Miniprotein binders against q53ft3. Designs and how they scored, part 174

Target 1, 195 residues: q53ft3
Amino acid sequence: MFGCLVAGRLVQTAAQQVAEDKFVFDLPDYESINHVVVFMLGTIPFPEGMGGSVYFSYPDSNGMPVWQLLGFVTNGKPSAIFKISGLKSGEGSQHPFGAMNIVRTPSVAQIGISVELLDSMAQQTPVGNAAVSSVDSFTQFTQKMLDNFYNFASSFAVSQAQMTPSPSEMFIPANVVLKWYENFQRRLAQNPLFW
Short names: E, the ipSAE of ESMFold2; O, the ipSAE of OpenDDE; V2, 0.75 times the mean of E and O plus 0.25 times the DockQ between their complexes.

## First folded at step 18 (miniprotein)

Design P9 (at its last fold request DockQ between E and O 0.63; V2 from the best seeds 0.70)
Fold by OpenDDE base, fold request of step 22:
Structure P9 (fold): chain B 195 residues (1-195), chain A 107 residues (1-107)
Amino acid sequence: as target 1 above (195 residues)
Amino acid sequence: SPESYKKAIEYAERAKRYALFAQKYAELLAREAIKNNDPESYEEALRLFREAAELYKEAAELFEKAAELYEKGDKEEAEKLMEEAEKYKEEARELFYEALRLYEKLR
C-alpha cells in the first residue's frame, strides 16, 4: 500500500503492517537522512473519507522512541516529502503507535503511517517545517535524488567487451538512463510539479 | 482494576476503529465492483470485509461489557469476556488481511 524513499537508498515498498491500520518502515542510519518521501503504491487506495497520518520515530538518548507527526498522505495527495534532519531535538507528540515491541536498533528510525479518518486528521498539527513546502526545497531534493541514482547506476556501467555472460540478468543500456535523466531534468526545470 | 478497565475501553475503541475500517473497504470495493462492472471478482473480498467488520463489532461490544464488569468489580467474568472478545478480534483480523490480499490482486 505504501512506499518509502530516501535519496541515495533503495525504495522500500514493503511496509511492515503492524496493525490493520498501521504501517511502519525502518530507516537505518537515520542520522544521515535529510528528507524522506512517503507515497502510495497505487495497489490499494484509502477508503473514502480516510487518509494516512505520517509519523517519524527516532530513539532518544535513552533509546526510547520519540514520535512526531510529519504530515499526511491521501488519495488526492498520494505522496509527500518530509524533512526529518531537524527533528532530533523535538519533543515527542501523541501518536497512535503505542508501545510497539519493535526491537529498535539505536541507529534505526521509523516512518509510521496511521490510516485515519480525514476529519480526525484535520485536527492534528504536524511538527513545524517537516513538510517540504517550498518548490525550491523539493527541486533540490529531487535533483539530489536523481544525481545519486545516476551516479549509482553509472558506477555499474561496463562496456560490452567487459560484460560477463549472465543469461539470468537483464541489462539496461546506459544511454537509456542518461536520456531519461536529461529529460527528467528538463521537465523539472520547466515545472517542478510536472508529475 | 482501573488499569483493566482502561485496557478494556482501549481495546473496545480499537475494535470499533477496525470495524469502521473494514466497513469502509467494503464500501470501496462495492463501488469499484460497480464501476468496473465486475461484481463477481469482488464478491469474496467484499464478503470478507463485511464479515470482518461484524466480528470487530462483536469484539468491541464484548470489550465494552468487560469494561463495565471491571468497573463493577466482577473481574472473573470480565476476563472471560476479554478472552472471548480477543478471539473475535483475531478472527476478524484474519479475514481483514485476507480481504486485503484478495483486493490487491484485483488492482
Scores: ipSAE 0.757, ipTM 0.904, lowest interface PAE 0.6, mean pLDDT 87
Fold by ESMFold2, fold request of step 22:
Structure P9 (fold): chain B 195 residues (1-195), chain A 107 residues (1-107)
Amino acid sequence: as target 1 above (195 residues)
Amino acid sequence: SPESYKKAIEYAERAKRYALFAQKYAELLAREAIKNNDPESYEEALRLFREAAELYKEAAELFEKAAELYEKGDKEEAEKLMEEAEKYKEEARELFYEALRLYEKLR
């Protein structure tokens, strides 16, 4: 139903469904993660009048899980980018005891998605330091991803004179990749919500 | 005990949420079947969602009755209802997950 993406990691598309209405993704080495993308795969939509509340869980200094509401995904807003860097153990501590409190064991943070009625979600308030612009943040992430794809694909570009005969292989001219990239960028700039 | 009463109430409320969830998926699939003019393809998943919703509702009613019996101090009968309700809930969950798998294949 849902996907979870961290820059530089493989996308996770197989959430652990821990209840009929609860889904979880593990985030190993969460201390190196600043942002996470939660999105709907498009395989199964929410029913009418329902959506998903997205939570972040991290261990406190005692290893106890703390769940914080990041925000929401819905059929009308099927993806969102959340900042989690300010929500981790050992960051943003304002207490001297926090400076003496060293996290001793690594543990896995989690992203949780709870399917709920939209009316119930409207009464919930996400944590303020996870503020995320659903449109601008998606556009920025998508732009960075497209830039990376273009740079990667362009590194394999060859001229027609350099191309060896490979009758069992198909090749893509570099200008086709560039054209696709330019069209996608233009489309995204015109309507960041076209997805 | 107070803990047993609270558990029965919690399970009843959870089953009610699952019944509503299954019912709303059945409504969604019914609309898609009409929109796509393809009721045959959606028939089995629809049936399973509807049946799951009914079983979750039955489980919720039994959990509520168990809570009433715990409050009256009839622990033995309450535990029998809790066990029966859990059986309905488990069957409903199997149907719900199968309905989801069938729905995913249609999309």
Scores: ipSAE 0.746, ipTM 0.897, lowest interface PAE 0.9, mean pLDDT 77
ESMFold2, look of step 18: ipSAE 0.659; ipTM 0.865
ESMFold2 (binder alone), look of step 18: mean pLDDT 87; pTM 0.873
OpenDDE base, look of step 18: ipSAE 0.683; ipTM 0.877
ESMFold2, look of step 20: ipSAE 0.663; ipTM 0.864
ESMFold2 (binder alone), look of step 20: mean pLDDT 87; pTM 0.873
OpenDDE base, look of step 20: ipSAE 0.703; ipTM 0.885
ESMFold2, fold request of step 22: ipSAE 0.719, 0.726; ipTM 0.881, 0.885
ESMFold2 (binder alone), fold request of step 22: mean pLDDT 88, 88, 88; pTM 0.880, 0.879, 0.880
OpenDDE base, fold request of step 22: ipSAE 0.755, 0.755; ipTM 0.903, 0.904
ESMFold2, fold request of step 24: ipSAE 0.698, 0.669, 0.585; ipTM 0.880, 0.857, 0.836
ESMFold2 (binder alone), fold request of step 24: mean pLDDT 88, 88, 88; pTM 0.876, 0.878, 0.880
OpenDDE base, fold request of step 24: ipSAE 0.757, 0.757, 0.751; ipTM 0.904, 0.903, 0.902

Design T0 (at its last look DockQ between E and O 0.01; V2 from the best seeds 0.00; counts 0 for: pae O 12.9 > 1.5, placed apart)
Fold by ESMFold2, look of step 18:
Structure T0 (fold): chain B 195 residues (1-195), chain A 107 residues (1-107)
Amino acid sequence: as target 1 above (195 residues)
Amino acid sequence: SPESYKKAIEYAEEAKEYAEKARKYAEEIAREAIKNNDPESYEEALELFREAAELYERAAWHFEWAARYYEMGDKEYALLYMEFAERVMKKAEELFEEAKELYEKLK
């Protein structure tokens, strides 16, 4: 139902469902993460009148989970980018995940999504500065996705000296990929909303 | 949209004005409870006015965030916070009116 993305990492699309209305993604090495993207996959919407409260959990000095409300996703706002770099020293907040002991390692945090009534979500206050502007966050996310694509595609490049003729195969010169990458990057810098 | 930004700010200010009005009622009721040496009779109305004030402040907070998102051009976030603010405002108004009805009966 949900996906979770950190720049430079593979997209997670298989949340651990820990209750009928609660979903969790693991974030290993969370201290190196500045932003996380949470989004709906698009095939299963929230029921009418409901949405998702998004929480960040990290272990305290004793290994006990500390949960903080980051913000929300809804059918009308199906994706959001959250800054988590400043939250790892924060205090816990009220949360619906109870006494679940789902954080086992000091360097592994979690993103939790709780499906709740919109009226209930409206009465909650996220920790400050967690949610970021969609324009700024979209540009940052897109740039990191482009870096990832370029690095991935470049790993399959072959030199002209390594090529063997094959009429059944098509090849893309690495220069073409680089030029596309540079052009796209320039367009984003000029107009982050060019989509 | 400059109009949307201005509307969100206006709604935030309105919510703050209602929060202050609710607090003034709570202060009046607290003084009446002391004057009559009868805090038990006034407790329900007093708590409802305090709760309404807290909800009005929460609504104002949401409207202010909606305004910030409008200013940044993030219409989707702005609309989300506008909806949350309106839901909280509605609840605050219900409690405020209930509290007024209870207080009126005490007079």
Scores: ipSAE 0.162, ipTM 0.634, lowest interface PAE 5.7, mean pLDDT 77
Fold by OpenDDE base, look of step 18:
Structure T0 (fold): chain B 195 residues (1-195), chain A 107 residues (1-107)
Amino acid sequence: as target 1 above (195 residues)
Amino acid sequence: SPESYKKAIEYAEEAKEYAEKARKYAEEIAREAIKNNDPESYEEALELFREAAELYERAAWHFEWAARYYEMGDKEYALLYMEFAERVMKKAEELFEEAKELYEKLK
């Protein structure tokens, strides 16, 4: 139902379902993370009148989880970018994840998604500055994501003369990826919100 | 031009030099951030220099491939990689200058 993306890391598409209406992603080495993207996979929509409240948890000085509301995802807004850097000093808000004894390692934070009524969500106040409001921040995050993909893909680039036969594998010409990347960057530069 | 392809390796080396400069600035900024116990004020400049370094390295990679394709007689692909390398260089320069300006304001 949900995916979680950190720039420079592999996308997570397997949330741990901790309750009927609650899903959790683990974020190892959370101190190095500036932004997180939470998105719907498009396989299962929210039920009518419902959406997802997105929470971030980090261990406090005692190792206890502090949960903070980052924002929301809905069928109408199926993805959101959150800045989680700098949230370490905040007080915990009321959260639906309760005393869930999720065995946490000190270096692992969590993204929690709670499926809730839209009317209830409208009454909640996210922590300040968690939502990426600036076009510049969004653009920078997107560029980091794109760079990660491009670097990954380009690491496999070989000339035709260097290709070794692999009948079981399909190959995509590097120029196709390059053209896609260039077109995407051009579109992003023209309109950062083109999607 | 054929002359530009012959210089592709030179451009690649130049790009690598700029990448190294960007990395050195990033290292300097990281040290200053620790020294002043203020990582937040230096974060943006630090990240921009790191990104600039990555883009310069990418540009270098594209220039190298341009040269390789030229040597193989594939002028179409050589041109493609040259054009992309130049665009990436331009972006890297923009980030580098922005980072430099931000860092100078912190000094």
Scores: ipSAE 0.000, ipTM 0.159, lowest interface PAE 12.9, mean pLDDT 78
ESMFold2 (binder alone), look of step 18: mean pLDDT 87; pTM 0.872

Design T1 (at its last look DockQ between E and O 0.01; V2 from the best seeds 0.00; counts 0 for: pae O 13.4 > 1.5, placed apart)
Fold by OpenDDE base, look of step 18:
Structure T1 (fold): chain B 195 residues (1-195), chain A 107 residues (1-107)
Amino acid sequence: as target 1 above (195 residues)
Amino acid sequence: SPESYKKAIEYAEEAKEYAEKARKYAEEIAREAIKNNDPESYEEALELFREAAELYERAAYHFEWAARYYEMGDKEYALLYMEFAERIMKKAEELFEEAKELYEKLK
């Protein structure tokens, strides 16, 4: 139902369902994470009148989880980007995960999604500065992802003179990657929410 | 407009200057954090200035490409890169101002 993405890491599409209405992603080495993207996979929508409250949990000085409300995802807003780099300390808000003894390893944070009534969600206040403007953060994330991919792909670029025969491998011309990149940037420039 | 494309290089230089300013603030904050032995209070402002600096550099990059495409006669791509750079520039400015406000509250 949900996916979680950290820049520079593999996408997580398998949330741990800890309750009927609660899902958790583990974030190892959370101290190095600036932003997290939470999104619906599109396989299962929220029931009518319901959405998801997104929480971040980090261990306090005693190793106990501190949960903070980051924001929301809904059928109408199926993805959101959250800044978590400044959420390493502070007071936890009231959270639906408090009764759950989730075994936590040091240095592992969690993203929790609680399926709740939209009316109830409207009464909740996310922590300040966690919700990044969807368009700007999305553009930044997308650009970082694109840059990372381009840099990665280009690092393997070789001239024909440098190629070693590998009959079992298929090669894509670097120009195709560049063309794709340019087309993607064009679409992003025209409509940051084109995808 | 054609005038906007002629200014692309100027905007790129401006963006680079702002990136340098953001880096200088980040360096200053890092020094203050060490001096006061309070890295946590300064971390948010520090990170925002770093992010702003990165975005300003990215904006500069796209402005430069806008100019290049214009010079090559590709006005469509030049416009797209200008629009993209302007959006990045705006976000960088927002982060910079937020960082500055946070830092001023710590003084």
Scores: ipSAE 0.000, ipTM 0.160, lowest interface PAE 13.4, mean pLDDT 79
Fold by ESMFold2, look of step 18:
Structure T1 (fold): chain B 195 residues (1-195), chain A 107 residues (1-107)
Amino acid sequence: as target 1 above (195 residues)
Amino acid sequence: SPESYKKAIEYAEEAKEYAEKARKYAEEIAREAIKNNDPESYEEALELFREAAELYERAAYHFEWAARYYEMGDKEYALLYMEFAERIMKKAEELFEEAKELYEKLK
């Protein structure tokens, strides 16, 4: 349902589902990351009246997670770019990921997405320093991240003759990735601020 | 646009005015509860006014961020924050009016 992208890294399209309405992506070596892109894959929309609250979590000095609300994605705003470089010493936010309060690998952060009612999302207050401007240079940054995603994901394409059974492995058909890439490029060229 | 920015700022200031009004009602109710030595009768109205005030402040926060997103040129995010602020305002007004009705009945 969701994807998570950092420039120069593997695009993640298979979130860990930790509850019916909660999804998580791991961000290893998070201290080197300045920005993340969170987006809907476009195959499964939010139910009517719902959207997604997007959180960032990093381990404190004791290894316990500190969660911060970055912002939102909705059917009308299906992608967003967040700045996380300034959040790694900030205060925690109220959050719905209490089941993830476990000691964490020291260099790994997480992006959490909670599917919630729009009325509930409206009552939340995101951290202000996660906001990012969307001028023309920002559009070029976004395009470069998308190019990275397509090139990387396409390098893992397999034919039917190469597939083996594995219930713990996921495969991405190349034509699905290509179609997503073409659709996103078209939308971005038409309106650089469509997200 | 500059007009959208101005509207968001005006709505943020209006929300702050409503928050202050709700707080003043809560202060009045707290004094009445002490005067009458009957906090149980006033408790519901007091809590509703306090909740309304908090919601009005949250709406103001969202209107201010909508204005900032207009300045940044992210119209779609600005509109999302405007929508969220308006949802909060409607809920706050409902609580505020309910609290006023309860308080009037105590008189």
Scores: ipSAE 0.151, ipTM 0.604, lowest interface PAE 5.8, mean pLDDT 78
ESMFold2 (binder alone), look of step 18: mean pLDDT 88; pTM 0.872

Design T2 (at its last look DockQ between E and O 0.02; V2 from the best seeds 0.00; counts 0 for: pae O 11.1 > 1.5, placed apart)
Fold by OpenDDE base, look of step 18:
Structure T2 (fold): chain B 195 residues (1-195), chain A 107 residues (1-107)
Amino acid sequence: as target 1 above (195 residues)
Amino acid sequence: SPESYKKAKEYAEEAKEYAEKARKYAEEIAREAIKNNDPESYEEALELFREAAELYERAAWHFEWAARYYEMGDKEYAELYMEFAERVMKKAEELFEEAKELYEKLK
């Protein structure tokens, strides 16, 4: 039903179902993770009037899990990006996972998804700055893409004085654009958040 | 238009100035963290100022591109870059203010 993606890691499509309405992904070496993408696989939708509350847990100094609400996924919003790098010292919120004996190792955090009523979800407040808007994520991606393209392409720019008599124009070989595209696609495929 | 070009250039310079301010705060915080031997308490504010600085520089770049497109007479693309730069500026400002608030709490 759910997938979890961490930049530079394999996508997780097999959540541990810990209850009828609760799913968990393990995140080893969570200290190195900046962002997590949670998404629906598209195989099973939420029941009518229901969605998913997405929680993050990390072990506290005593090894006890601290759970924080990151945000939500729904049939209408089947994916979300969350920043978790700044959450390591936050206070725990009310969470539906508290009674579960989940075996934890000190270096492993968890993403928990609780299937809940949409009305109940609307009353919950995610931790600040954890939810990255799709617009913001797209903006950042676009920025990095454009910057990367420009930096790469401009390094191959030649003045027209080097080609033909219009010295005021700069030329970039067409093959440079292709090389950039191929490299960019390769990097994107390896790590969607490589920037 | 020449006016649009000028505006874009002015915004680019403003963004660069804000980037420099953010960098100065980051440098100050880094010094305070060392002085107090408490890097952890200052890390979030430090990182936010660094991120803000990066975004301001990016905004400046996009404004400069907008200016170039205005100069070339491509108003459509210039306006797209202006809009993009403005969105980036807004995000940079949010991070900057958050960082500033966090830093003030540490004083």
Scores: ipSAE 0.006, ipTM 0.180, lowest interface PAE 11.1, mean pLDDT 79
Fold by ESMFold2, look of step 18:
Order: C-alpha cells, then sequence, then structure tokens
Structure T2 (fold): chain B 195 residues (1-195), chain A 107 residues (1-107)
C-alpha cells in the first residue's frame, strides 16, 4: 500500500503490517539518513474519509523507542518528503504504536504509518522541524539525474584527433551536451515543473 | 502564490482571535460560577469554551504551516494543511456556538 525511499538506497515497497491499520518500514543505519520519502504505491487507496499519519521512531540511549509525528499522506496528497536529520535527538510525542506489539531492535529506526480518520489526523500537530518542500526534493533529484547524464555522456568524449573514421555512426559535438545541460539547469531553477 | 500565503496568514490570525474570544467567555463563565456559588450549572459551557479555544489554537497552527508550505512552493501540501485547519475550525465553531447557547440558558 505504501513505499519508503531514502536517498542512495533501494525503495522499500513491502511494509511490515503490525496491525490492521498500522504499517512499519525499518531504517537500518538510521544515523546516516537525512531525508525520507513516504508515498502511496497507488494500488490500494485509503478508504473514504481516511488518510495516513506518518511517524519516525529511533532508539534512545537506553534502546527505548522515541516516536515523533512527521506529517501526513492522503489520497489527495499521496507522497511527502520528511527531514529526519534533526529529529534523532528530539523528544517523543503521543503515538498510536504500542511499544511491545512490534518487533524492534535498539539500533534500527522505523517509519510508522497509521491509517486514521481525516478528522482525527486534523487534531494532530506534527513536529515542525520535519517539514520540507516536495519541489525542493524534486529539484535535488533532477540535479542528480542531470549530473549523472552529463558524467555518463562525458565518459564517451573523444577529441577530433582521437576519432577513427566510422561513416555508419552519428556524432554530436560535446559542447551541444554542455549547452543542453546549462539550459536545462537554468530552466529548472526558474520553474521546477517546466517539463 | 503570494496571495495564498497572505490568506493563510490572515486565517491563522483570525483563528487566534477566536481562541482568545473563547477564553474570554470561559473567564466570564468562571467568574459567574463563583459569584453564584454554583459551578455545576456552568461546568458544561465552561468546558466547551475551553475546548473551542484549544481547537482554534490548533487550527491556527495548521494555517501557519499552510502558509509556510505556500512560501516553500508546495501547494499540494499547503492545501492539505488548509483542509485540516478548516476541519478543526468547523469543529471549534460548533463547540463555541453550543457553549454560547448553554450559557444563554443560564443567564
Amino acid sequence: as target 1 above (195 residues)
Amino acid sequence: SPESYKKAKEYAEEAKEYAEKARKYAEEIAREAIKNNDPESYEEALELFREAAELYERAAWHFEWAARYYEMGDKEYAELYMEFAERVMKKAEELFEEAKELYEKLK
């Protein structure tokens, strides 16, 4: 029903269901994680009038879980990016996850998703330091894709002196790739949704 | 947009004003309960005004974060927080009006 993505890691699409309305993703090596994306897979929507409250949990110095409300996902807003780097020393909040009814280890953080009525979700206030713009995250991903493409294309560059005759092949001057890259970056900075 | 940001800020300030109004009613009712030495008759109205004040503050929080998300350019998430704020405002207004009706019956 849900997916969870951390930059530089494979997407997780198989949440552990710990109750009828509670889902959990494990985040090993959580201290290296700065942001997490939570999204709906699109296969099963929330029932009418319901949505998901998204929590972050990490073990304290005694190994006890500390849970914090990050925010929400709904059918109308099915994905969100949360900053968790500042939360690893925060104070816990009220949460719907029972301490003893899910399998945990003291060194693994978790993302918890609780399916709740929209009216109940509206009565909750997430921690303010988890907020991030989805536009900024899209821009960061797109910059990494641009860098990846440019580095890949550049790895095939040859000088005119290095070329061998190959009449069956087409060539593009390297400066065309650079010009495209520069133009795309400029347009993306002006309007992240121009494409 | 700048207009959406400003509207969300306006709604946040309005919600805070309603919270203060609800608290003023609660203060008035508490004084009447003491004056008449009859706290049980006023308890329901007092509780509803206090609860309405808390809900108005929660709505203000949601409106403030909606404004923040508008400023960041995340219109979809800003609209989610606007919806939550409006749901909380509606509940707060219902409690506020119910409390006023109960209080008028006591006068």
Scores: ipSAE 0.231, ipTM 0.671, lowest interface PAE 4.8, mean pLDDT 78
ESMFold2 (binder alone), look of step 18: mean pLDDT 87; pTM 0.869

Design T3 (at its last look DockQ between E and O 0.02; V2 from the best seeds 0.00; counts 0 for: pae O 13.1 > 1.5, placed apart)
Fold by ESMFold2, look of step 18:
Structure T3 (fold): chain B 195 residues (1-195), chain A 107 residues (1-107)
Amino acid sequence: as target 1 above (195 residues)
Amino acid sequence: SPESYKKAIEYAEEAKEYAEKARKYAEEIAREAKKNNDPESYEEALELFREAAELYERAAWHFEFAAYYYEMGDKEYALLYMEFAERVMKKAEELFEEAKELYEKLK
């Protein structure tokens, strides 16, 4: 139902469903991640009157999860970019060289999506430092890339009657991602700011 | 658009003004309850004014996020936060008016 993308990594399209209304993506080596992108695949929309609250979780110094609301995705806003670089905890030291002299294996953070009523979502306020800055060219490019991907993939949505006998679901042909990638790369090479 | 950005900012400031107004009513009621040594009679109106103030502040935050995303050119996200702000604003207004009705009955 959802995808998750970080720069320099393969897109994740298989969220772990941990409850009927909760989905999770693991982010190993989260210390190296500045932004995450969350988007709907276009196969299963939210039920009417509902949307998704998007959270970022990382373990604190005691190993306990810390959850922060990043923002939302809805049928009307099916993709979004969130900044997480300002939300991370590093391992602190009383010595100035401690963080530079000790290499630790990265811990795993998570992106959680909770399907909720829009009225309930409206009563939540995202952390302000997760908002994306317009001065970050990568962030702007990624927003446009995801809007482009969603529109492209959704234009190939087919009824079950056209492909396989599963009329309760909508499927996206597997080659849509490749076609989108090739088209996006070509356009970017011609005009890096076409988005 | 520039007009949409200006509207979001104006709505945020308006919501903050209503939040302050609701807080002033809550302060007045708290003083009156103490002066009359009768906190039980005033408690419901006091709680509703405090809740309304909190909701007005939340609406202001959503309007500010909408303005931010209008400036970024993310119209879809800006409209989402405008919708959320309106939902919260409507609830805050309902609580504020209910609190005023209760307070008038106490006078």
Scores: ipSAE 0.258, ipTM 0.695, lowest interface PAE 4.1, mean pLDDT 75
Fold by OpenDDE base, look of step 18:
Structure T3 (fold): chain B 195 residues (1-195), chain A 107 residues (1-107)
Amino acid sequence: as target 1 above (195 residues)
Amino acid sequence: SPESYKKAIEYAEEAKEYAEKARKYAEEIAREAKKNNDPESYEEALELFREAAELYERAAWHFEFAAYYYEMGDKEYALLYMEFAERVMKKAEELFEEAKELYEKLK
């Protein structure tokens, strides 16, 4: 359902589903990450009237997770870019991931996506500075990369019925992501402005 | 082939036309579902037409990029996008036909 992209890293398309309505991506070496893109894979839409609240979690000085609301994704806005640099300090916001004692390695942060009612999401306030301007060159690059990935990967998507007896989900072979990444890197190296 | 790439723009326009056709079916189905107060019976066909429309639009984009990269002299990347377009077109067509069959059963 969701993907997570960090610049210079492989796309993550396999979120850990920690609850019926909650998905988590691990971000190793999070201190080096400035931006993260969260996007829908286009395989499963949000139910009507629902969207995703996107949270960032980092370990505090005691190793306890601090969760902060970054923003949202919806069927109408299936991707978003967040600046997570500088969010490594501060108080956590109210978050739906509260009691999950996920044993975390100190260097690993998490992106959490909570599927929620749009009405509830509308009442929430993301942390400041998490939103990235569309005018930002990095944002533009990341968005183009995301779009390219989505278009590439979706061309290889198969229904579960085509792969396995479970028909309800679409699947993208993991090797497709790798091939895209390699191709994209090659193109970027040849012409950094090819998008 | 070079001929295929010359036609890529034509294929893109064709794909856009199919996307629009799929959207029109989706709109029609949505109206019928509302009129008959039976959204459940129409939901599958509606969703398939929507998905088909999205895929046709994506195919169009791939064809456009194929043409672009071919003109830029990057034949490898042009070929890649042609392959993407063909794959997406095939999927779109399958969904579109399935949606039509489902919708016809509801008439």
Scores: ipSAE 0.000, ipTM 0.218, lowest interface PAE 13.1, mean pLDDT 76
ESMFold2 (binder alone), look of step 18: mean pLDDT 87; pTM 0.862

